# VH-VL binders against q09693r1to98, part 6

Target 1, 98 residues: q09693r1to98
Amino acid sequence: MKILASSTNYVLHNRLSNSQYEDARSKIVNFGGEFTNDAAKADYIFVNYSQINRVRRELRTIGTPLETCVSCKLIVKIDWLNEPKESLTPGNPYVIWH

## First folded at step 20 (VH-VL)

Design G6
Fold by ESMFold2, last read:
Structure G6 (fold): chain C 98 residues (1-98), chain A 118 residues (1-118), chain B 113 residues (1-113)
Amino acid sequence: as target 1 above (98 residues)
Amino acid sequence: QVQLQQWGAGLLKPSETLSLTCAVYGGSFSGYYWSWIRQPPGKGLEWIGEIDHSGSTYYNPSLQSRVTISVETSKNQFSLKLSSVTAADTAVYYCARDKGEYAYFDLWGRGTLVTVSS
Amino acid sequence: DIEMTQSPDSLAVSLGERATINCRSSQSVLYDYDNQNYLAWYQQNPGQPPKLLIYWASTRESGVPDRFSGSGSGTDFTLTISSLQAEDVAVYYCQQYYYTPLTFGQGTKVEIK
């Protein structure tokens, strides 16, 4: 089964060009994931940040602070989508929060 | 210890592009976020945007259509371009470093006054 | 955007006396998760760039004299200079880093009376 099968996924647009954002969305679909425009409903949140507290600020800014994201299992650096050799688990080096 | 030095043209005509460069001396470029902040004469401060070592940027929505911030990591430098300037863009422009996890600024350049003629 | 409003716009204080500067945010900058206020204070001496004084509303940056202290929570914050020195003549700015865009207060000019 595909590496993002049965997952709901959000991409935080901050620090992404429109083409990078659309590329990430396309990869999520190709990997079997579903996309959501609501971070609060996502299983995985993909971000172009290495530091969780900057992600927390942006989630606050869009009105979905991380504490309201009750479905979220992992926050993941967007670069994982470029070459996803290993499944997303808390130990994955691209995961910045779990 | 760590210092920011900035340079660029200080006198522009309307519709020109503002272009400034900031260089980091005595410290690491990676591990921080680098911002441009401006201050019109006698007024407060406005955050313009930020960049990291990978070249990824985030801009103040009020300016995003006109702003480009770029990085030259091998030179420890980052630059600001602001297109289509008017007299309202007259300000002292600062480069600044934040602490990485949180966006408060512990290191500032000396500033560059940019004047846009009317 | 969070608007940051300082009061007063300027004040004159005798050497050795207390100076008090207020900052109000249009929305709370207190994050319930970590119970921290996302507020910084800067000093800008004449002809100089801003210099960080305080972060987390009350934590002094290294090298900042003890006469500078910050207090407050939520939407209302205060910078206090307990005994004004000649070198403290400056404009002081608050800044929130709770939301983007980052925003600064309009400044408070402190002068010697």
Scores: ipSAE 0.710, ipTM 0.904, lowest interface PAE 1.2, mean pLDDT 92
Fold by ESMFold2, look of step 20:
Structure G6 (fold): chain C 98 residues (1-98), chain A 118 residues (1-118), chain B 113 residues (1-113)
Amino acid sequence: as target 1 above (98 residues)
Amino acid sequence: QVQLQQWGAGLLKPSETLSLTCAVYGGSFSGYYWSWIRQPPGKGLEWIGEIDHSGSTYYNPSLQSRVTISVETSKNQFSLKLSSVTAADTAVYYCARDKGEYAYFDLWGRGTLVTVSS
Amino acid sequence: DIEMTQSPDSLAVSLGERATINCRSSQSVLYDYDNQNYLAWYQQNPGQPPKLLIYWASTRESGVPDRFSGSGSGTDFTLTISSLQAEDVAVYYCQQYYYTPLTFGQGTKVEIK
């Protein structure tokens, strides 16, 4: 029933207004997920980027290079939160890294 | 052949708002990131921020409180506003194309000198 | 922020001779994952915008003459002009794209002796 149940989630603030950021966090809660402020602890990282190498740069910038983030399962385009039609899997079109 | 054309007011008084526009000709606007970069006279380059076709922006923290970059995708244009200018904002301002996956700039506008004086 | 420091601030080189420009980053711009150096070089002729010369520290952009070469890794990088031409009189900038904000060196002015 809850599409993000048992998940720990991080929202990369880059390229989001404060309103968009808070809206994304609210949607995560509505889907049963929990937040973390530490990207390295997240199962899913939601981003406003279409290209993984841009995300890699931002994760390097905050001190959590993607390759050292053992807990990360997926990096997902944040638009998925607007209309989640299918479970987050590596094949999901909103997933840019797995 | 892709070209960038930029324009805007070049003379400002302290406290005014700088406003510049860049238009993209002969190429796709989507699929790239578009940046503003400035160069004080006789000095190096400072990245101001970027925008994509969706209007999503990311700004240099040093300028974030005063900068707004916006896009008019139907016109293949993006613009820079920098509020509350001082003499320290005197520079040549460039629009530039950020190619694809990485942030190095393969196409530049001709530049617009903005002078803040008096 | 990664600070990019170039040396020298200016140099004078005779036509046909080698020009060497150094760029040092305050932190490594080598990404272990892909083993790439996230460093670019630009040429800015007087009165003109910068022009991309080199990316990935050593890859020449299309149309750039082979007398331009880049080398180095980690924190220390070099742009070399093997045989200076009159058209190479310019200011040269390095730029890192490893971290945000993107940062540039202060520039190195190259002139004909």
Scores: ipSAE 0.672, ipTM 0.897, lowest interface PAE 1.3, mean pLDDT 91
Fold by OpenDDE, last read:
Structure G6 (fold): chain C 98 residues (1-98), chain A 118 residues (1-118), chain B 113 residues (1-113)
Amino acid sequence: as target 1 above (98 residues)
Amino acid sequence: QVQLQQWGAGLLKPSETLSLTCAVYGGSFSGYYWSWIRQPPGKGLEWIGEIDHSGSTYYNPSLQSRVTISVETSKNQFSLKLSSVTAADTAVYYCARDKGEYAYFDLWGRGTLVTVSS
Amino acid sequence: DIEMTQSPDSLAVSLGERATINCRSSQSVLYDYDNQNYLAWYQQNPGQPPKLLIYWASTRESGVPDRFSGSGSGTDFTLTISSLQAEDVAVYYCQQYYYTPLTFGQGTKVEIK
């Protein structure tokens, strides 16, 4: 099945647990997305933050995955991968930052 | 009155794993981030890392390879593990609550002295 | 990491006199988005955990006496005790929460002269 865009690169936040990371990675690939381990090359990043202020903090900090993801259009809650029914747009409730 | 109570072994040998637990009483566990901070004797404070009720963590890069913070929401508890300890890890370890949605700390545990000695 | 430098390391002040502690961050902790300074101050007594005094550089935590005040912006901040009391003898720390990892100043010991 293709739920994600094939021409879009997706990266996972490296603070995820190994099990969460592998599960999410598998889902990204299975959904037809291109997976990258380089945040600088990613169009979207999946994270497990619950507060937008943590996202902002990381975006301000040089060298972090979110700050490094300079081409990222959206920062998406990883939970979206469990039920990807809605397209990834700024209005999506799983989109933390855009 | 919200209180933090913490416990764990206070004496370790080098290469062992530090293990501490913090329990939240009298208030909500969800909706907050919770942190571990340590203080070597006679020295300043070092932030170790944070976790929320869902298990979302962020660690100080200086300790990331050795630190694991976990949560047990059903018990309103969160824990710290620090592997491969050395004498440099001797410190009073504090659990704390991040105030609101920001990473300054309005509630602290009493601290647990952990001494690493051969 | 953001370095927080306090000055002085130790301060002796007579009872009833003003105590001034400075804190400098290696980078600005002022956020243009909300125009807030992500800077906190703590008081720590021997054998006790730190106690939050000030956040957002100048906002007093509930229960903190009026004699404590915070000021400054960007990289330079000041904690002032307008009239030092005996119970104010402690070590004081500044902390930035603008960047990760969170970092603290080295502490300033305030004593009675």
Scores: ipSAE 0.790, ipTM 0.925, lowest interface PAE 0.5, mean pLDDT 95
Fold by OpenDDE, last read:
Structure G6 (fold): chain C 98 residues (1-98), chain A 118 residues (1-118), chain B 113 residues (1-113)
Amino acid sequence: as target 1 above (98 residues)
Amino acid sequence: QVQLQQWGAGLLKPSETLSLTCAVYGGSFSGYYWSWIRQPPGKGLEWIGEIDHSGSTYYNPSLQSRVTISVETSKNQFSLKLSSVTAADTAVYYCARDKGEYAYFDLWGRGTLVTVSS
Amino acid sequence: DIEMTQSPDSLAVSLGERATINCRSSQSVLYDYDNQNYLAWYQQNPGQPPKLLIYWASTRESGVPDRFSGSGSGTDFTLTISSLQAEDVAVYYCQQYYYTPLTFGQGTKVEIK
């Protein structure tokens, strides 16, 4: 299943355990997405649901890695990667706007 | 009912590593963020960093290179390490609980005075 | 970093009178997404940790007396003690949690006149 085809994806490492981060990375690639360590190049940012408000804080703060994500389209709950049944479009319950 | 108890060495020499631990009693450890905040004698408050139950951290950039916050969920504890201390690191160090999904603090430890002196 | 500036640095007020502490942030801490001000107030007594009084600029923490109130929006905030009591002698701090790193005001010492 290539549900992330043609997308560039960023995972917020500091908000995940190493195992969670690697798992997310693996899933992103398996779903046909590209992985980037540069938030500025990301279409999607994957985060834990409990981290959303922290992520928003970082996005609001100049000088943080996430703030450089000028091309960010969506923030995605990382749980979506477990069962990506729906495409990442507006209205998806796993998609968070900021 | 929920209380934070903290402990660690209160006297250090320059270049040593500060090590403090905070334990949560009487309440849930998971589902919260936990922070360290310090206060030099007679001065204001400085946020050091935060950690959640999964070990996810974020540090104040001013201290990031020297700070490590860790968690031991099995003991309901989280710890602070600050390396290469100087006199400027002399302060009362507080552990605190972030009230919700946001970083304001509704529960505090009693604080631990750490003095850095030659 | 976001600078939080309190005024005055110290305040002497007679018992039963109103005490007003101001806090200004170098940038707005009002989030248009949820229309909330990410601003908190703390009270600190000597030898004790800070105690949360107000969050979201105007919401009182549980157990905080009604005489404490927070107001303001954007960059300018106020903590008001409507009728100062003896136990209110303390240092008060504002704190923003809109930006990282989290930052506090320098504190305002409230004393009895």
Scores: ipSAE 0.685, ipTM 0.899, lowest interface PAE 0.6, mean pLDDT 92
Fold by OpenDDE, look of step 21:
Structure G6 (fold): chain C 98 residues (1-98), chain A 118 residues (1-118), chain B 113 residues (1-113)
Amino acid sequence: as target 1 above (98 residues)
Amino acid sequence: QVQLQQWGAGLLKPSETLSLTCAVYGGSFSGYYWSWIRQPPGKGLEWIGEIDHSGSTYYNPSLQSRVTISVETSKNQFSLKLSSVTAADTAVYYCARDKGEYAYFDLWGRGTLVTVSS
Amino acid sequence: DIEMTQSPDSLAVSLGERATINCRSSQSVLYDYDNQNYLAWYQQNPGQPPKLLIYWASTRESGVPDRFSGSGSGTDFTLTISSLQAEDVAVYYCQQYYYTPLTFGQGTKVEIK
């Protein structure tokens, strides 16, 4: 989670339950991260999907298509917050690379 | 051949909780998303929500506050709960399989009529 | 939500004649990234669940007769039955899967004239 500490983080709130959202928010904030509701301002996008095409659907729905999002560098499954890795690498099963 | 079988109580009183279960036979449960869709008598179709084998869900915002979809992977089953039902929730409820990574539906259960009446 | 509007609500066509059903989405369901239209068509017989006919606006599902075809792009789509058969009497629905929540058209009842 240290890698995310200095990052602006976007959570697809409409895709997460309130409990999931609050849990994620608390964890990220505790690590020094910052939440945003604007995907275009986020360095990381936390999602509850493992399929990139469903993530694209959600981003289209909120008006921030993945393909036009310059700041959308990494898509991270919310489960990663419960099992944090020391690094975000292509080998991390909880990271969906954009 | 893959098929979906669904069951649950078909008669409810207002304020009760609808509970339906869908079981997948003859095919893989993992790797797919699964949906619930309902159809009031003589009306069109309304998508309720989806779930994958890991329990990741998305609900139609119109029903989100009342809907819970869960999965029991060991049994290749997923379930729908809809709380605080009213007459407006009277419908045939279908479980369905999302085709591939996209949310159109190539496999359907036979449907379960749920009637809400006092 | 994306509104899907079908026209007409009901259609009576003679056996062997062409049946045409239109579907309009309130917003485009064409994705520039893959140039695909996220639109599906279903057939529903009485007492049965919907049956997938067409996806990606124009691709027939396996086992669907050649007389069924889908066309259109963006916001306007059409399901065509080139030669109506008796077994084609049913209600037909379009569905978009571009946006959440997923939404369906109100349905078109196809009957024999």
Scores: ipSAE 0.710, ipTM 0.910, lowest interface PAE 0.5, mean pLDDT 89

Design G6
Fold by OpenDDE, look of step 20:
Structure G6 (fold): chain C 98 residues (1-98), chain A 118 residues (1-118), chain B 113 residues (1-113)
Amino acid sequence: as target 1 above (98 residues)
Amino acid sequence: QVQLQQWGAGLLKPSETLSLTCAVYGGSFSGYYWSWIRQPPGKGLEWIGEIDHSGSTYYNPSLQSRVTISVETSKNQFSLKLSSVTAADTAVYYCARDKGEYAYFDLWGRGTLVTVSS
Amino acid sequence: DIEMTQSPDSLAVSLGERATINCRSSQSVLYDYDNQNYLAWYQQNPGQPPKLLIYWASTRESGVPDRFSGSGSGTDFTLTISSLQAEDVAVYYCQQYYYTPLTFGQGTKVEIK
């Protein structure tokens, strides 16, 4: 499974630093990815939390609880962008499976 | 036991930058989120923002444009900078530890009074 | 932001009597996923930082006397001191941690009548 892919919708969490945001954005764009401001419509959500409950709080805050998100496939830690795509497994600590 | 010690300048003039530091003693710095919270004299509490050991931050939108929280993991310290202060920023500033993965606070610094006066 | 409203602002209670503080959130802080209320209570003495009393709306922090109890769910919560002691004179705050930014109630001052 590819995280970065063409015609895939991504949302970057607002708590990302400007540098992190721009880096992620650049990488996503280079792969032909699309952006949405609505997490519920995203295939992947990139966040910079180390704890799942913090991620859940942010999803609640933006109105997209994980449990009710239909379109979300994965919640991905921003550091995953620097990892091999082949490491995309349920046991990967950078990936929260929906 | 784990304790937080905080320090910084307590008297500022308008437009200056508030700078406070909080150090963690007797316990782990990593694995926790750390917050800054302030309290104007005689008033309630306002959450300023949080940071984890990796430097991931979230700021209260009300202060977003002026707040910077940073971490120095090697010293078990995290800091608060608040730019362009006014009298409205006069408050006791607390550093605090988030309990576990949730943002309620089980450990607090003693607080630092910061007074903004011309 | 989630507004936390406490009532009353000030409360005077006789020693040994029950003190009741209410806290209302502008939106529910009950998470249906884990069925937990993301609500905490603090006690603050003059010149001291707040002290955690209750979390998950009803769970006492270690070392907190049994006379303190939290109840409620959704948007309405209550902190109860079953028998007010002299050392309980303080300002009490509720706080939600369901949403960011984290927000506190305006505080309730508890005094001895």
Scores: ipSAE 0.586, ipTM 0.867, lowest interface PAE 0.6, mean pLDDT 88
Fold by ESMFold2, fold request of step 22:
Structure G6 (fold): chain C 98 residues (1-98), chain A 118 residues (1-118), chain B 113 residues (1-113)
Amino acid sequence: as target 1 above (98 residues)
Amino acid sequence: QVQLQQWGAGLLKPSETLSLTCAVYGGSFSGYYWSWIRQPPGKGLEWIGEIDHSGSTYYNPSLQSRVTISVETSKNQFSLKLSSVTAADTAVYYCARDKGEYAYFDLWGRGTLVTVSS
Amino acid sequence: DIEMTQSPDSLAVSLGERATINCRSSQSVLYDYDNQNYLAWYQQNPGQPPKLLIYWASTRESGVPDRFSGSGSGTDFTLTISSLQAEDVAVYYCQQYYYTPLTFGQGTKVEIK
C-alpha cells in the first residue's frame, strides 16, 4: 500500500507560499492519502513549524484547537513529503506531536 | 551575549520602499523566529511579521500586501521591506527575537527611526 | 484580531508607592489545555527598546526585580509595581500570544508624581 494509504490529511497553510501548499497537496495524493480542508477530520496534520506550541496557536486561530482534532494521530513537519524514507510513526524525526 | 544590530535609511519620501536590515551576533539564528515590530511616535507597538532561518515568513494581515521579510542565513541577517510608504509609516522599527515555542520577545534591537516626509 | 486595552493611559505615582496597570483582552487568552495565560508585559524606558518583564501573566523574566508582579486570568490582567523606583518611569505594554496576529496594548505611561 502507498505510504499514506487510508489516511486523511490536512496541510496548515501558515508559512507556505501558494505553490508550496499546492505541491504538498499533490504529494499527499501521489502517496495515496486523502486530502481534507478540515483539520478536525485529519489523521495527519502537515505543518511548516518545528515547535508544536506554534502549531497549537495557529490551530486556535483558525478555530480548530488541537483538542478538537480528535482524529489526529500525528503532526508532521511538511518536509517529510519531500523524501519519505520511513512510514509515519511517533518515532519518525519529522513528527513533532503524537 | 546575543545582540541584535539594525541599520537602514532613516528618511524616505512618500511612495518609496522602506528597507532595514538586522544582524544577529553572538548566538544561533536557527531555532528562533525573528520579527519586525514598529512603534509610531507616541504610539504603541505593532507586530509586522516574522521569519525563520529557512526563509519562511508570516505577516500581519494588516500589512501583508506591502511587506517583504527576507533572510540571509549565511550572514545571520534578516531584512524588512515595506513598499509604498506614507507618513503613517513613520515609526521606530525594531527587530526582535522570540524563543521559538511562544511568541513573546526576549531580545530587541535598539530601533531605527524611519521618517516619511511630506 | 484580539484587541488589548490598557488602563489607565497614564498614571503618576509617588516614589515608593504602588503602581497598578490593567490590561484587558477582547477574548480569553487562557488556554484550557495547559491552564496558562498567554500574556506578556514589557517595560519601555524613555529612549530605549522594550524589555520583557513578565510572561505567562505572572512569571518574571530573569533579572527583573521582584517589585514587578503580574496577576489576572482569562481577559483581565494586572501589572503591579509594589514600590515605585525612579528607574521605573516608562511606558508599559501588555501583549497576547494566544492568537495570530500578535497584538499589544496601547501602553500605560508611568511617571513619578
Scores: ipSAE 0.666, ipTM 0.887, lowest interface PAE 1.2, mean pLDDT 92
Fold by ESMFold2, last read:
Structure G6 (fold): chain C 98 residues (1-98), chain A 118 residues (1-118), chain B 113 residues (1-113)
Amino acid sequence: as target 1 above (98 residues)
Amino acid sequence: QVQLQQWGAGLLKPSETLSLTCAVYGGSFSGYYWSWIRQPPGKGLEWIGEIDHSGSTYYNPSLQSRVTISVETSKNQFSLKLSSVTAADTAVYYCARDKGEYAYFDLWGRGTLVTVSS
Amino acid sequence: DIEMTQSPDSLAVSLGERATINCRSSQSVLYDYDNQNYLAWYQQNPGQPPKLLIYWASTRESGVPDRFSGSGSGTDFTLTISSLQAEDVAVYYCQQYYYTPLTFGQGTKVEIK
């Protein structure tokens, strides 16, 4: 299934080991998504945080505050990539911002 | 009330590994972030890094190559290891809790002085 | 890294008088989205860990005496002790939580004149 088809995806590296980060990138590609190294261009931002305001801080830190991420539709907990049973919608339990 | 208790060896030689443990009493370990912060004698504070209940860590880039923070969730404990110490690592080391969503620290351990001989 | 610079490095103030401590950040810690200053103040009495006094630049933590107040915005902040008491002899630190890594000022030592 191409559950991430036609999407551009960013993975916030904070709180991920290099192995976890690379695993996430591989899963995105396997699910049909494109990867970007620029959060400001992403449709989905995957994070290892449960609290949106900590994500906001990290986006500020890398120079792409959330307010400049005009393409972003959802910020999603990274664990969704392990069990993508439900499509990404604002009501999905892994979504922390929409 | 929630309290932090910390312990570990206070005297090290150069090249040894610093190892400290912090235990959380009277409160939930999950739902918070837990940090190590150090203070060289008579000097300011340096944030070392944080961990959550899942074991996910984030380190100050200045130290990340030498630091490991670990969690033992079943014991409500987290630990600090700092490898290859030098005299510059002599400091009081504090464990601390931030107030959940924002990283200001409302709960601190009493501190452990770690001295690295020259 | 965002640098936090305090002034003065130390000051001596008579009991009952006002103490004023300044903190400057190298970049603004005011987040326009929520209009909040991501700045905290800590008190560290001799031999003790730091204690949170102020967050959001001006919000007093529960149990902190009314004589402590914070003000300022953006890059310039002030901690004021309106009537210095003997137990206020301490080093005071500002801290930003706007960016990672978290950074602290170098401290301001307050002592009795």
Scores: ipSAE 0.708, ipTM 0.903, lowest interface PAE 1.2, mean pLDDT 92
Fold by OpenDDE, fold request of step 22:
Structure G6 (fold): chain C 98 residues (1-98), chain A 118 residues (1-118), chain B 113 residues (1-113)
Amino acid sequence: as target 1 above (98 residues)
Amino acid sequence: QVQLQQWGAGLLKPSETLSLTCAVYGGSFSGYYWSWIRQPPGKGLEWIGEIDHSGSTYYNPSLQSRVTISVETSKNQFSLKLSSVTAADTAVYYCARDKGEYAYFDLWGRGTLVTVSS
Amino acid sequence: DIEMTQSPDSLAVSLGERATINCRSSQSVLYDYDNQNYLAWYQQNPGQPPKLLIYWASTRESGVPDRFSGSGSGTDFTLTISSLQAEDVAVYYCQQYYYTPLTFGQGTKVEIK
């Protein structure tokens, strides 16, 4: 199974470029996915790892610290949007487990 | 060695748009975040917003609706626009470099006084 | 927004004596992940931009004299000048960079007694 799936809730974090955001949004919508503003309701949170320290700050601001958020779901590098779900392993450096 | 030079109009009327530019000399422009910070006369500091070399921005929510920060990488410059100015926007405006990956500032421009007066 | 409150607003200290400035954040700026305090201190002279003194609450910026030191954790921080010099007369600001937006203290004016 892929990360992209129907009836799956996604958060697209800011700091994504316009192209990254639009590409991800289009793909998610095409697969029947949904967007949420609540990290606790999200199945996946996609972030821009090239700006990971800013991402950490902004996630802390909204009450979802990147590495210590107990209520958060999987936080994934945006480049992995098209990857199989099985690629999300504890050894994957672009996946933050909570 | 690395220096920031900034310039722009220092006198505005209400409702006009503030426009400032900051140029980086003697060092790398890419790989850093760049910020605008202002200081009203005799008062403290207020962070306006930031931008990186790719154009990724984040603004202070208190100013977000009026602020635009842009970058011109080919010139090693980044700019600030603040629309619909009032007397409350009178301040010394600083451009600054974020140290490393975090938002504390190790390099500052000399500042530009912008006065809004009718 | 995170409120940064400095105390005192102004401080007069004799030359060679210790100056102590306090800074309190409305919320903790200690990150459990890296155990770092996202807190910086600046010195500002009249007509000049702020100058970075301390970051990570206690790390001195390069070129900053040893008499300047930062301490504290969580919500309470202190900038100490162990032996005040004439050139240390300035306004000092704390700043948090844990939350967005970034916020500064109101400043503490240090003068010679």
Scores: ipSAE 0.705, ipTM 0.901, lowest interface PAE 0.6, mean pLDDT 92
Fold by ESMFold2, fold request of step 22:
Structure G6 (fold): chain C 98 residues (1-98), chain A 118 residues (1-118), chain B 113 residues (1-113)
Amino acid sequence: as target 1 above (98 residues)
Amino acid sequence: QVQLQQWGAGLLKPSETLSLTCAVYGGSFSGYYWSWIRQPPGKGLEWIGEIDHSGSTYYNPSLQSRVTISVETSKNQFSLKLSSVTAADTAVYYCARDKGEYAYFDLWGRGTLVTVSS
Amino acid sequence: DIEMTQSPDSLAVSLGERATINCRSSQSVLYDYDNQNYLAWYQQNPGQPPKLLIYWASTRESGVPDRFSGSGSGTDFTLTISSLQAEDVAVYYCQQYYYTPLTFGQGTKVEIK
């Protein structure tokens, strides 16, 4: 079973080139996850930030404040998609919010 | 105490590329976001973009097609390139640090006046 | 983008008197989650870079004299200098950090009458 099976996933485009963004989307699908263009529907939100309050600002900017993302279980640093050695849990080093 | 020092060419012709460097002394480069902000003479401030120690950038959409911000982490330096300049790009350019968690700027370079001839 | 509009554009105040500068944002910069206003004020003396005075609308940065105070919420903010000193001759800017891109007001020049 694939590591993102049964998950709905959003990638925050901020601080990613278009090619990095498309690469992240491809990895999500290859790992069995479903991609969404709506952060409010995602189980996981992948970001290129280390600080949660930066992510909160960007989610506000796109009209989807974190408080409206009721399905979200984890906010994860995007680099996890490059080396998904360990399953996504709140204790995972790439997780910045749960 | 942390200090920012800036340098680069101050006089350009139209179509040239603006190039400025900012060096960080007496403090950590990581854990903060580093910005370029410009101020046309006698006018207000415009945020250009930011970079972190990993080299990840985010640019003001108004300028993003012409802006490149780069970092040389081993030297605690970051730089601004702005391509295809016109007289409208004449400004004092500042490097600035925010506190990392929120984007208000607690440390500023002295500024570099860049003049683009008309 | 959030537009930040300051008033007045310039202000002349007698030494020792109160100066009042207003800033209005085109959208609220109050975040309901933390109940904070994402608004900063800067002072720019002639020939110098901006200097942070106030953040969170009303919190003074370390080393800023207590004659500087900030107030307001949502879309309307005020910087007050309770007793103007000669060194307070400057242009003052508000800045929002609620949305990206970060935006500044056009500035208010404060002069001594």
Scores: ipSAE 0.693, ipTM 0.899, lowest interface PAE 1.3, mean pLDDT 92

